# Ledger of designs, part 25: VHH binders against a4qp31r305to451

Target 1, 147 residues: a4qp31r305to451
Amino acid sequence: PPGSRLVLMSQVCKQTLAKDSEKLNDVNIKLHRCSEAFIYLLSPLWSVTLDKCRNSTLVLGPVRTSVHIQSCENVRVVCVAGRLTIGGSFNCTIHSLTPTRPLLLPGNASLTLGPFHTQYPTLEDHMASAGLAVVPNLWNQPLLFGV
Short names: E, the ipSAE of ESMFold2; O, the ipSAE of OpenDDE; V2, 0.75 times the mean of E and O plus 0.25 times the DockQ between their complexes.

## First folded at step 18 (VHH; framework vhh_8emy_2)

Design u6 (at its last look DockQ between E and O 0.68; V2 from the best seeds 0.70)
Fold by ESMFold2, look of step 18:
Structure u6 (fold): chain B 147 residues (1-147), chain A 126 residues (1-126)
Amino acid sequence: as target 1 above (147 residues)
Amino acid sequence: QVQLQESGGGLVQPGSSLRLSCAASGFTFSQEWMHWVRQAPGKGPEWVSSISGRGGITTYADSVKGRFSISRDNPSKTLYLQMNSLRPEDSAVYYCARTYEITFHGSTYKVKFDVRGQGTQVTVSS
């Protein structure tokens, strides 16, 4: 069933990882303690958590539920997501398409937001399969919690 | 050298329509996401809309969705913004841009976008 699987990618360091396999469809992804990495997961995903990553770039296929970025430093994320939450992160840049207001939790510093700006051949099909094909983009209307 | 030139603005009454154009040169236009950004007097620049390089994905600020339509013609390297049902709060100088970002420093923020053209003034009477 969609959203029943978890893939943990821990300590991916000094690598480029690019995946577009249908085996990642509707999977929960956790990226943990990745550093100096370029990670491209170009499939429709269920959820994504980035935790304690640094000096890395993440380009994600559309994420049906949520992207949660926690305790990251010098990380760039490009995503289409149902929800976006960022906390405890420093010098991070997120370019997104999201129909909900991004939630900025406490502990962020020098957090940069921008509109989604990436394209790959199957992106529109993936957006449709994630239920995000025709949604508005509220990337620029964050909710600042305790900031 | 990247060049962007906006045109098509004017003085109109509420409920009117205008179509803005942006002529682009000096980069591979069809490979770039493009954005419309507007700036009213005394306010910071505000993101309005974005379109993918092939034109298949369009996104809009909530304040303009359903009223504005972004499009592009890649052979002529031209970006468009069709603005319908104009309101006084749409009055601004409109720019096309290749980038737009907002950087937060606690509760304050700073907008950054790639200003290349002079913009085109849209004024909707009160």
Scores: ipSAE 0.503, ipTM 0.809, lowest interface PAE 2.0, mean pLDDT 89
Fold by OpenDDE, look of step 18:
Structure u6 (fold): chain B 147 residues (1-147), chain A 126 residues (1-126)
Amino acid sequence: as target 1 above (147 residues)
Amino acid sequence: QVQLQESGGGLVQPGSSLRLSCAASGFTFSQEWMHWVRQAPGKGPEWVSSISGRGGITTYADSVKGRFSISRDNPSKTLYLQMNSLRPEDSAVYYCARTYEITFHGSTYKVKFDVRGQGTQVTVSS
């Protein structure tokens, strides 16, 4: 069932990963300790977690539930997501379309936010599939929690 | 070589309408989201609206929702902003942008554009 699978990508280093497979549809993604990586996951996803990644760029298809960024350094994330949370991260840039206010947890420094800005051929279809085609964008209205 | 040029601004009365244009060159226009951002005197830049490359997805700031409409013509590489029911608080210089970022440093912030034009002045006054 949707949201029941987990794909762990651990220690992806100094490489480019580009995937647009139906096998990624409605899957939970966890990226752990990625470094100097360019990762493109251009499918409707269930959730995405970045943990302890650095010097990397992540471009995501629409994420139905949440994108969580934790303990990252020099990471760029481009995403459409139901929810966005960021904690313990330094010099990170997030370009997003999110219908909920981004939640900024403690420990962030030099955080950059911007509106979603990436186009690929099936993006709009994926957004519709994920239920994110007709939603507000609150990318610039973060909530500070525990700070 | 990447260039954006805004036009269509002016002085108008409250309740009136304006249509802004942005001419783009130097990049594959249809492959990029585009944004409108405005800056009023004494305030930082404020995001107004975004549109997807094909024009099928649009988003708006709450302050302009229901009054403004973003659109694009990819063959002519032109971005538009239809502004209806204008209010004095809409007065600002309006910019089109390919990317827009706000970097937070403690209690301060810094705004960055990768490319923008000179902007077009919109003044709403009775």
Scores: ipSAE 0.904, ipTM 0.942, lowest interface PAE 0.5, mean pLDDT 95
ESMFold2 (binder alone), look of step 18: mean pLDDT 84; pTM 0.843

## First folded at step 19 (VHH; framework vhh_8emy_2)

Design ko (at its last look DockQ between E and O 0.10; V2 from the best seeds 0.00; counts 0 for: pae E 15.3 > 2, placed apart)
Fold by OpenDDE, look of step 19:
Structure ko (fold): chain B 147 residues (1-147), chain A 126 residues (1-126)
Amino acid sequence: as target 1 above (147 residues)
Amino acid sequence: QVQLQESGGGLVQPGSSLRLSCAASGFTFSQESMHWVRQAPGKGPEWVSSISGSGGSTTYADSVKGRFSISRDNPSKTLYLQMNSLRPEDSAVYYCARTYSITSHGSKYKTTFDVRGQGTQVTVSS
């Protein structure tokens, strides 16, 4: 069922990875220790976790539940997501559309938050599929916990 | 070279209307969401409105909802802001921006732009 599958992408390094497959629909994505990577996952996703990624750019299709960024450095994330959480991350930039306030967990430094500013042809369909709307967008209203 | 150029500002009476324009060049305009931000004297930049690349989605700051309308013409690479029912508190320099961001340093935040124009002055006064 939706949200039951996990796709692990570990140690994607020095490459461009672009996927827009139905195989990614409503799956949980975990990106682990990616480095110097450009990753495009342009499908409606269930959840996304970035763990210990560095010097990378991630452009995600709409994420139904949450995008979690943990222990990342110099990472750029572009996403539409139900929830956004960031912890232990340094010099990261997140461009998001989220109906909930981003949660900034302890350990962050030099974070940049911005609005979702990118589009691709099937984005609106994917947003609809993911149950996400343009309004409200609370990207600029983070909640700081333990900071 | 990415360029944005705002126009359409001016001095107007409260309750009046203005239409701002922004001419874009140097990038694939239709592929980017665009934003209007404003900065009043003595205040930091304030986000006003955003529109998706296709123009199918728009969003607004609470302070301008129901009064302002953002739109775009992708063939001419032009962004617009229709401002109705203007108030004195709307007085500011208005900027067109490709990216608007807030940088967090602990409990402090800084507003930044990657690309914006020189701005156009809007003054609402009786």
Scores: ipSAE 0.022, ipTM 0.343, lowest interface PAE 4.3, mean pLDDT 90
Fold by ESMFold2, look of step 19:
Structure ko (fold): chain B 147 residues (1-147), chain A 126 residues (1-126)
Amino acid sequence: as target 1 above (147 residues)
Amino acid sequence: QVQLQESGGGLVQPGSSLRLSCAASGFTFSQESMHWVRQAPGKGPEWVSSISGSGGSTTYADSVKGRFSISRDNPSKTLYLQMNSLRPEDSAVYYCARTYSITSHGSKYKTTFDVRGQGTQVTVSS
């Protein structure tokens, strides 16, 4: 069933991972304590959580539900997502296409938001399978929570 | 660990003055723009004032212009808000904050606030 599996990628260090396999379709991904890594997951995904990652770059296929970025430092994320949440993170850059306002939780500093700028051949098909459209894109209208 | 601690609030009469302080630690204070934000009961947060890292540039919300003065002392890592001619509508919890840096490709930067402290209560009664 969609969203029933979890793939944990823990302590991926100083390497590049690139996957575009249909075996990742509709999977929950957790990236935990990854450092100095380049991670490309070019499949339609269910959810993605980045937790305590540093000095890394992530490029994600469309994420049906949410991308959560928590306690990260010096991380670049490129994603299409239903929702985007960022908390406790420092010096991070997020390029996104999202139909909801990015939610900024307490503890962030030096965040850079930008529009989604990545293309790959099956992107439109993956967006359709994840139920995501090109408009609206609210990347530049974050919402603060916890003030 | 970034810490911000506000102090100097109190219960005062209309027309009084107060000076708020914000002690900062855990970051390079002199390199960051700092802000005062306030929140009254039942209302959303309201930006009050900002000051550049050097202290050379200040800005104020229209509701406080001419009455409030923001300043900083970089050696002591302390931010201040001098509040004069206080009115009942100034009653709120006051927070100091750092800037979130929002950088948009081909668009203007947006400023948001990194609030970390418990704030200091200012109550202006009759």
Scores: ipSAE 0.000, ipTM 0.164, lowest interface PAE 15.3, mean pLDDT 81
ESMFold2 (binder alone), look of step 19: mean pLDDT 82; pTM 0.808

Design v1 (at its last look DockQ between E and O 0.23; V2 from the best seeds 0.00; counts 0 for: unsure alone 63.0 < 65)
Fold by OpenDDE, look of step 19:
Structure v1 (fold): chain B 147 residues (1-147), chain A 126 residues (1-126)
Amino acid sequence: as target 1 above (147 residues)
Amino acid sequence: QVQLQESGGGLVQPGSSLRLSCAASGFTFSQDWMHWVRQAPGKGPEWVSSISGRGGITTYADSVKGRFSISRDNPSKTLYLQMNSLRPEDSAVYYCARTYEITFHGSKYKTTFDVRGQGTQVTVSS
């Protein structure tokens, strides 16, 4: 069922990874210790977690539930997501469309937020599929938790 | 060369309407999200609205919801912002901005990022 699968991408380094496969549909993605990477996951996803990634750019298809950025440095994330959480991250830039207020957990520094800005051919269809086509965008209304 | 040019600003009274335009050139307009951003004196830029490449998805800042409407005409490569029920706090320089679509070419992916125009002044005053 949707949200039951996990794809772990660990130590993607100094490379571009681009995927738009139906195999990614409604899966949980975890990126672990990626560095100097450009990662494009252009499918409707269930959830995405970035953990300890550095000097990387991540462009995501619509994420049904949440994008969680943890302990990242110099990471750029472009995403449409139901929820966005960021913790322990430094000098990161997130361009998002999110109907909920981004949650900023402790330990962040030099975060940059912006509105979602990336188009690809099937984006709007994916957004519709993910239930994110008609939602408010609260990208600029973060909540600070424990900060 | 990628270029954006805003127009349609002016001095108007509260409650009035304005329609801003942004002429785009130098890129495939329909493949990019477009945005309106405004900046009032002494303040930082404020996001106003966004629209997807096809125009099927629009989003607005809370401060302008229900009053502003973003649209685009892809054939003419023009972005619009219909501003109704204008308020003094809407006074600002309004900019249009774009960000590129990821272009698929075989197994290759490319993403490019944003440019802004010179802006158009909107002043709402009685």
Scores: ipSAE 0.894, ipTM 0.938, lowest interface PAE 0.5, mean pLDDT 95
Fold by ESMFold2, look of step 19:
Structure v1 (fold): chain B 147 residues (1-147), chain A 126 residues (1-126)
Amino acid sequence: as target 1 above (147 residues)
Amino acid sequence: QVQLQESGGGLVQPGSSLRLSCAASGFTFSQDWMHWVRQAPGKGPEWVSSISGRGGITTYADSVKGRFSISRDNPSKTLYLQMNSLRPEDSAVYYCARTYEITFHGSKYKTTFDVRGQGTQVTVSS
């Protein structure tokens, strides 16, 4: 069933990891303590959490529900997502397409937001699969909580 | 060398339409998302619209949604912005851009974009 599986990617270090397998379709992904990595997960995903990652670049296929970025440093994330939440993160850059206002929790410093800007051959099909084919982009209208 | 050249602006009445063009060179136009950005006097740059490399995905700022339409012609390396139902608050210099970002430092922020052209002035009379 969609959204029933969790894939944990812990301590991915000093490598480029690229996956576009249908085995990742509708999976919950947690990236934990990844460092100096380039990670491409080019499948329609259910949710993604980045926790304590540093000096890394993440390019995600469309995420049906949410992308949560917590306690990251010098991380670049590129995603289409239903919701986007960032907290406790320093020098991070997020280029997104999201129909809800990004939620900025306490503890961020030097946080850069931009519109989604990547393309791969199956992107539009993956967006349709995730229910995000025709949605507005509210990337530039964040909500700040707990200032 | 990346070059972007905007054109098609003018002085129009409220409710009028204009079509802006952006001629591009020096990069793989068809693979890059492109953006329209506008800047009114005394204001910071404001993101208006974005389009995917193949043109299948378009997004718009709330202030222009339903009135503006972004498109591209990849063979001619040209980006367009069709602006309908123009309002005085749409008056600005319009730029096409390959990048646009907002950097937050606490409650303060700064906006940057890749300015490569001179822009095209749109003025909607009151």
Scores: ipSAE 0.617, ipTM 0.841, lowest interface PAE 1.5, mean pLDDT 90
ESMFold2 (binder alone), look of step 19: mean pLDDT 77; pTM 0.774

Design v2 (at its last read DockQ between E and O 0.65; V2 from the best seeds 0.72)
Fold by OpenDDE, last read:
Structure v2 (fold): chain B 147 residues (1-147), chain A 126 residues (1-126)
Amino acid sequence: as target 1 above (147 residues)
Amino acid sequence: QVQLQESGGGLVQPGSSLRLSCAASGFTFSQEWMHWVRQAPGKGPEWVSSISGRGGITTYADSVKGRFSISRDNPSKTLYLQMNSLRPEDSAVYYCARTFEITFHGSKYKTTFDVRGQGTQVTVSS
């Protein structure tokens, strides 16, 4: 069923990874220790977790549930997501469209937030299929925890 | 050279309407989301609205929802903001932007635009 699969991408380093495969549809993505990478996952995804990634840029298709950024440094994330959580991260930039308030967990420093800004040909269709085409964007209304 | 130029601002009474325009050049307009941002005197920039590249998806700040309408004409590379039921608190310089972001440093924040114009002044006053 949707959301039952996990794709682990570990140690993607110094490369550009671009995928728009149906195999990614409604999959949980975990990016672990990616570095100096440009990653494009342009499909409707179930969830995305970034863990200990550095100096990387991620452009994501609509994420049905959540994007979780943990312990990252110098990471840029562009995403439409049901939920956004960021913790333990430094100098990260997130351009998002999220209908829920971003959750800023403890340990962040020098965070940059902005509205979603990237277009690809099937984006709007993907957003529609993910149920995220007609939602508010609360990108600038974060909730701070652990303060 | 990437350029944006806002226009259409003015002095109007509360309840009135204005339509702002933003002329874009130097990039593939339809491949970018566009945004309206405003800055009132003594305040930081405030996100107003966003629109997808094809124009099928729009989002609005709560403060303008139901009153403002963002649209775009990709062939002419023009972004629009229809502002209805204007209020004094809508008074600001309005900017169109390709990218807008806010960086938080402790209790301070700074805003960054990758590209914006000179802005257009909107003043709502009786």
Scores: ipSAE 0.922, ipTM 0.951, lowest interface PAE 0.4, mean pLDDT 95
Fold by ESMFold2, look of step 19:
Structure v2 (fold): chain B 147 residues (1-147), chain A 126 residues (1-126)
Amino acid sequence: as target 1 above (147 residues)
Amino acid sequence: QVQLQESGGGLVQPGSSLRLSCAASGFTFSQEWMHWVRQAPGKGPEWVSSISGRGGITTYADSVKGRFSISRDNPSKTLYLQMNSLRPEDSAVYYCARTFEITFHGSKYKTTFDVRGQGTQVTVSS
């Protein structure tokens, strides 16, 4: 059933990890304590959490529900997502396509947002699979919580 | 050397249409997302619209959605913005750009975009 599986990717370090397998379709992903890594997960996903990652780049296929970025440092994230939440993060850059206003929780510093800027051959098919094919982009209208 | 040249602006009445063009050179145009950015007097730069390298994905700011249409012609390396039902609030200098970012610190922010052209002035007056 979609959204029932969790894949934990912990301590991916100093490597490039690229996955586009249909086995990741509609999976919940948690990336934990990854460092100096380039991680490409080019499948339609259910949710993604980045926690305590540093000095890394994440390129995600469309995420049906949410991307949550917490306690990250020097991380670049590229995603299409239903919702985007960032907290406790320093010097992070997120280029996104998201139909809801990004939520900026307390503890962020030097947070950079930009519009989604990546393409790959199956992107549009994956966006349709995630229910995000025809949505507005509100990347530039964050809600700032706890100034 | 990256070059972007905007054109097509003018002085028009509310409800009018204009078509802006952006001629690009010095990079692989078809491989990059392109953006329209505008800046009104006394205001910071505002993101207007984006289009994917192949042209299949377009996104718009809420203030222009349904009225503006972004497109591109990759063989001629040209980006377009069709602006319909123009309003006085659309008055600004319009730029095309390869990058646009907003950096936040608390409630304050700063925008950065790749300014390569002079922009094209759009003025909508009653």
Scores: ipSAE 0.651, ipTM 0.851, lowest interface PAE 1.2, mean pLDDT 90
ESMFold2 (binder alone), look of step 19: mean pLDDT 83; pTM 0.826
OpenDDE, look of step 19: ipSAE 0.909; ipTM 0.945
ESMFold2, look of step 20: ipSAE 0.625; ipTM 0.843
ESMFold2 (binder alone), look of step 20: mean pLDDT 81; pTM 0.818
OpenDDE, look of step 20: ipSAE 0.910; ipTM 0.944
ESMFold2, fold request of step 21: ipSAE 0.588, 0.606, 0.363; ipTM 0.832, 0.834, 0.743
ESMFold2 (binder alone), fold request of step 21: mean pLDDT 82, 82, 82; pTM 0.823, 0.814, 0.824
OpenDDE, fold request of step 21: ipSAE 0.922, 0.919, 0.922; ipTM 0.951, 0.950, 0.951
ESMFold2, last read: ipSAE 0.571, 0.567, 0.268; ipTM 0.819, 0.819, 0.734
ESMFold2 (binder alone), last read: mean pLDDT 82, 86, 82; pTM 0.824, 0.861, 0.827
OpenDDE, last read: ipSAE 0.919, 0.921; ipTM 0.950, 0.950

Design v3 (at its last look DockQ between E and O 0.74; V2 from the best seeds 0.00; counts 0 for: pae E 2.3 > 2)
Fold by OpenDDE, look of step 19:
Formats: structure tokens, C-alpha cells, sequence
Structure v3 (fold): chain B 147 residues (1-147), chain A 126 residues (1-126)
């Protein structure tokens, strides 16, 4: 069922990874210790977690549940997501469309936020499919937790 | 060369309407989200609205939701902002932008645009 599968991408380094496969639909994505990578996952996803990634750019299709960024450095993320959480991260940039307030967990420094800005041919269809076509955008209203 | 040019601002009374335009050039307009951002005197820039490349997705700040409407005409590479039921607190310089960022450094913040125009002044006063 949707949200039951996990795809782990570990130690993607110094490369460009671009996928728009049906196999990515409604899966959980975990990116672990990626570095100097450009990663494009242009499909409706269930959830995405970035853990200990560095010097990388991530462009996502719509994420039904949450995007979680933890312990990352110099990472740029572009995403539409139900929820956004960021913790322990430094010099990261997130361009998002999210109907909930981004949750900033402890340990962040030099964060940059912006509204979602990326267009690809099937984006709007994917947003509709993911149930994210008509939502508010609270990208600029973060909540601080544990500070 | 990427360029944006805002127009349509002016002095109007509360409750009135105004339509802003933004002429874009130098990039593939339909492949980019576009944004309206405004800046009032003594305040930092405030995000107002965004629209997807094809125009099917629109989002608004809470302060303007239900009153403002963003749209675009891709063949003419023009972005619009229809502003209805204007209030004095809507008074600001309005900019169209391709990207907009806020960087947080402790208690301080910095705003960044990759490209925007000179802005158009909107003044709402009785």
C-alpha cells in the first residue's frame, strides 16, 4: 500500500541522480550521507528524509506527508510537502510549499527559507494526484521547537 | 538578460481596487513560478503571492487571501496581481520576483532576490 515501501539512497556522492519513475510513487525516501550530489525525484512521494547530507541539491515531486532534514550542511531542498521539519542543520536553503508551519528543531544555524519555485511538465498533475493542488503556503511562518 | 518590470501602482482610497502588471523577459517565463513581494516603509519585504508556471497553482499570504488574485499570461510573459478591497496596510512598493529567500542569522534576517524589477508604489489612503 502507499507509504509502505522505503527506498534508501546512501552515500550518493559527486553525481547527478534524476528519476521520474512510477516506481517512486508514494514511497518513503531516505537520503543518507549524500555529498556533492544533485538529486531529482520528480514523482509524487510519500515522505522524504535527509540525514547527514552535505553540499547537495535536492528537487522533489510533491511529498504527501513530510520532508525531514536532519544534520545536513550546505544543502538546498526544493519541495512541496504536507509538513517540513529541519533540525541540526547548517547553511541550508529550503524552497517550499507547505500547508503547515515549518518546524525548526534545535541545532540549526544559517537557514534560508523561500517559496517553492520549480516547474517541471507534470508538476501540477503530480500535485493534484498527491492532494496538494489546493493548499495554503506557510513557508515563511516557521515554528521554533526546543529552543 | 533577465528582466522584470512592474507597473500599475498608484494612490487609491480604502476599499478600492488596483491591478498590477509585471513584464518579464530574458527567460522562459512559462517554466518558472512567479511571486509578488511587497515592502512597506520601515519594514522588511513581505511575500504576497505565488503562481505556478502554467498558472494552475496559486498561493497567498494570509494578509491578502480572499482580496488579492494572482494570474499570468504566458504568451505575453506578463504577471498580474488583482488587488481588491484595498486597505491602508497594503501600502507598499510591490515587486515581482522569480525567486525570494529569507536567511535567518540568529535574531537577524536577510532577504534575497535573484531577479526583480524596480517595483511599483501602491498607496492606500483616505
Amino acid sequence: as target 1 above (147 residues)
Amino acid sequence: QVQLQESGGGLVQPGSSLRLSCAASGFTFRQEWMHWVRQAPGKGPEWVSSISGRGGITTYADSVKGRFSISRDNPSKTLYLQMNSLRPEDSAVYYCARTYEITFHGSQYKTTFDVRGQGTQVTVSS
Scores: ipSAE 0.891, ipTM 0.935, lowest interface PAE 0.5, mean pLDDT 95
Fold by ESMFold2, look of step 19:
Structure v3 (fold): chain B 147 residues (1-147), chain A 126 residues (1-126)
Amino acid sequence: as target 1 above (147 residues)
Amino acid sequence: QVQLQESGGGLVQPGSSLRLSCAASGFTFRQEWMHWVRQAPGKGPEWVSSISGRGGITTYADSVKGRFSISRDNPSKTLYLQMNSLRPEDSAVYYCARTYEITFHGSQYKTTFDVRGQGTQVTVSS
């Protein structure tokens, strides 16, 4: 069933990882303690959590439910997501397309938000298949909870 | 060097329409998301709309949705904003841009974008 699997990618260090396999379709992804990495997960995903990652870049295909970023440092994330939550993170940049207001939890410093800006050959096909060609993008209307 | 040149603004009455243009050069236009950003005097820059490189994905700020339409013509490297049902609160200098960001430090924030053109003034007055 969609969202029934979890894939943990732990301690991906000093490498470029690029995946667009159907094996990642509708999978929950957790990236844990990744560092100095470039990670491209260009499949429809169920959810993504980034936890304790540093000095890395992450580019995601459509994430059907949520992207949660916690305790990260110097991380760049490009995503389309149903929901976006960020907490405890320093010097991170997130470019997103999301129809809900991003939630900024306590503990962030130097957090930069921008609109989704990724270019890759199948981008518009992926967005069209997800029904996102004409949707609100609320990336610029975060909720600052407990700030 | 990247160059962006906005045009098509003017002084109009409420309810009027205008079509803004942005001529682009110095980069691979068809590969870039493009944005419209507006700035009224004494206010920070406000994101208005974005369009994907091929034009298949468009997004709009809530304040303009249903009234504004973004489009592009990749062969001529031109970005457009069709503005219908204009209101006094739409008055601003309009810029096309490749970047627009908001940076947060605790509860404070700053909006920025990389200004490349002079912008085009839109004034909607009663």
Scores: ipSAE 0.443, ipTM 0.760, lowest interface PAE 2.3, mean pLDDT 86
ESMFold2 (binder alone), look of step 19: mean pLDDT 86; pTM 0.862

Design v4 (at its last look DockQ between E and O 0.19; V2 from the best seeds 0.00; counts 0 for: pae E 19.7 > 2, placed apart)
Fold by ESMFold2, look of step 19:
Structure v4 (fold): chain B 147 residues (1-147), chain A 126 residues (1-126)
Amino acid sequence: as target 1 above (147 residues)
Amino acid sequence: QVQLQESGGGLVQPGSSLRLSCAASGFTFSQEWMHWVRQAPGKGPEWVSSISGRGGITTYADSVKGRFSISRDNPSKTLYLQMNSLRPEDSAVYYCARTYEITFHGTKYKTTFDVRGQGTQVTVSS
């Protein structure tokens, strides 16, 4: 069933990890304590959480529900997502395409938001699989709670 | 220094076409999203269209979707807006822009447009 599986990627350190496998279709991804890593997950995903990652770059295929970024430092994220939430993060850059206003929770500093800027051959098919469209894109209209 | 110079505007009849150009310098043009923003007399600025650095992703305001086409030529550092089926409500000064970073309570947001040129006037009247 879509959205029932969790894939945990913990302590991915000092490596490049690239997956475009159908085995990741519609799964929940948690990236935990990754460091100095370049991670490419180019499949349609159900949800993604980044927790306590540092000095890393993450490029995601379209995420049906949400991308949560929490307690991260010096992380770059490129994503298409239904929702985007960021909290407790320092010196992070997020380039996104999202039809909802990004939610910024307390504890962020030096956070940069930008428009989605990535292309790969199957992107359109993956967006259709995740039920996401290119409009509207509200990357530049964040909502601040508790700030 | 960042410079943006718009051109190609004019006075035209409804239903006409125009192609606007924006010459860019002072930054790595091919690495930045570029935008068109317009401002009619007595109105606030209105976002029109955006294009990714490599040109593969384009987005449009609902009011221009299907009539306007944004493009870029990275070797010449030039941004374009092809405007077809022009209407009186498209009359405005058109500006090109790159994303402008702002900081709010220690958090940076790329939520505004960096407008540097004088714009180019488009007037649709008959």
Scores: ipSAE 0.000, ipTM 0.102, lowest interface PAE 19.7, mean pLDDT 81
Fold by OpenDDE, look of step 19:
Structure v4 (fold): chain B 147 residues (1-147), chain A 126 residues (1-126)
Amino acid sequence: as target 1 above (147 residues)
Amino acid sequence: QVQLQESGGGLVQPGSSLRLSCAASGFTFSQEWMHWVRQAPGKGPEWVSSISGRGGITTYADSVKGRFSISRDNPSKTLYLQMNSLRPEDSAVYYCARTYEITFHGTKYKTTFDVRGQGTQVTVSS
């Protein structure tokens, strides 16, 4: 069922990964210790977690539930997501469309937020399928938790 | 060279309507989301609205929802902002932008545009 599968991408370093496969549909993605990577996952996803990634760029298809960024450094994330959480991260940039207020957990420094800005051919269809086509965007209204 | 040029601003009374335009050049317009951002005197820039490349997705700040409408014409590479039921608090310089960022440094913040025009002044006053 949707959201039952986990794909772990660990230690993706100094490379570009581009995927737009139906195999990614409604999958939980975890990126662990990626470095100097450009990663494009252009499919509707269930959830995405970035953990301890550095000097990387991540462009995502619509994420049905949440994007969580933890302990990252110099990471750029472009995403449409139901929820966005960021903790323990430094010099990270997130361009997002999110109907909920981004949650900023403790330990962040030098965060940059912006509205979602990336277009690919099937984006709007993917957003519709993910239930994210007609939602508010609260990218600029973060909530600080425990800070 | 990427260029944006806003127009259509002016002095209007509360409750009136105004339509802004933004002429884009130097990039593949239809492949980019576009944004409107405004800045009032003494205040930082405020995000107003965004639109997807094909125009099928639109988003708005709470302060303008139900009153403003963003649209685009890709063949002419033009971005529009229809502003209805204007209020004095809508008074600002309005910019179109391809990207917009806010960098937070503690209690301080810095805004950044990759490209924007000179802006167009909108003044709502009785």
Scores: ipSAE 0.899, ipTM 0.941, lowest interface PAE 0.5, mean pLDDT 96
ESMFold2 (binder alone), look of step 19: mean pLDDT 80; pTM 0.797

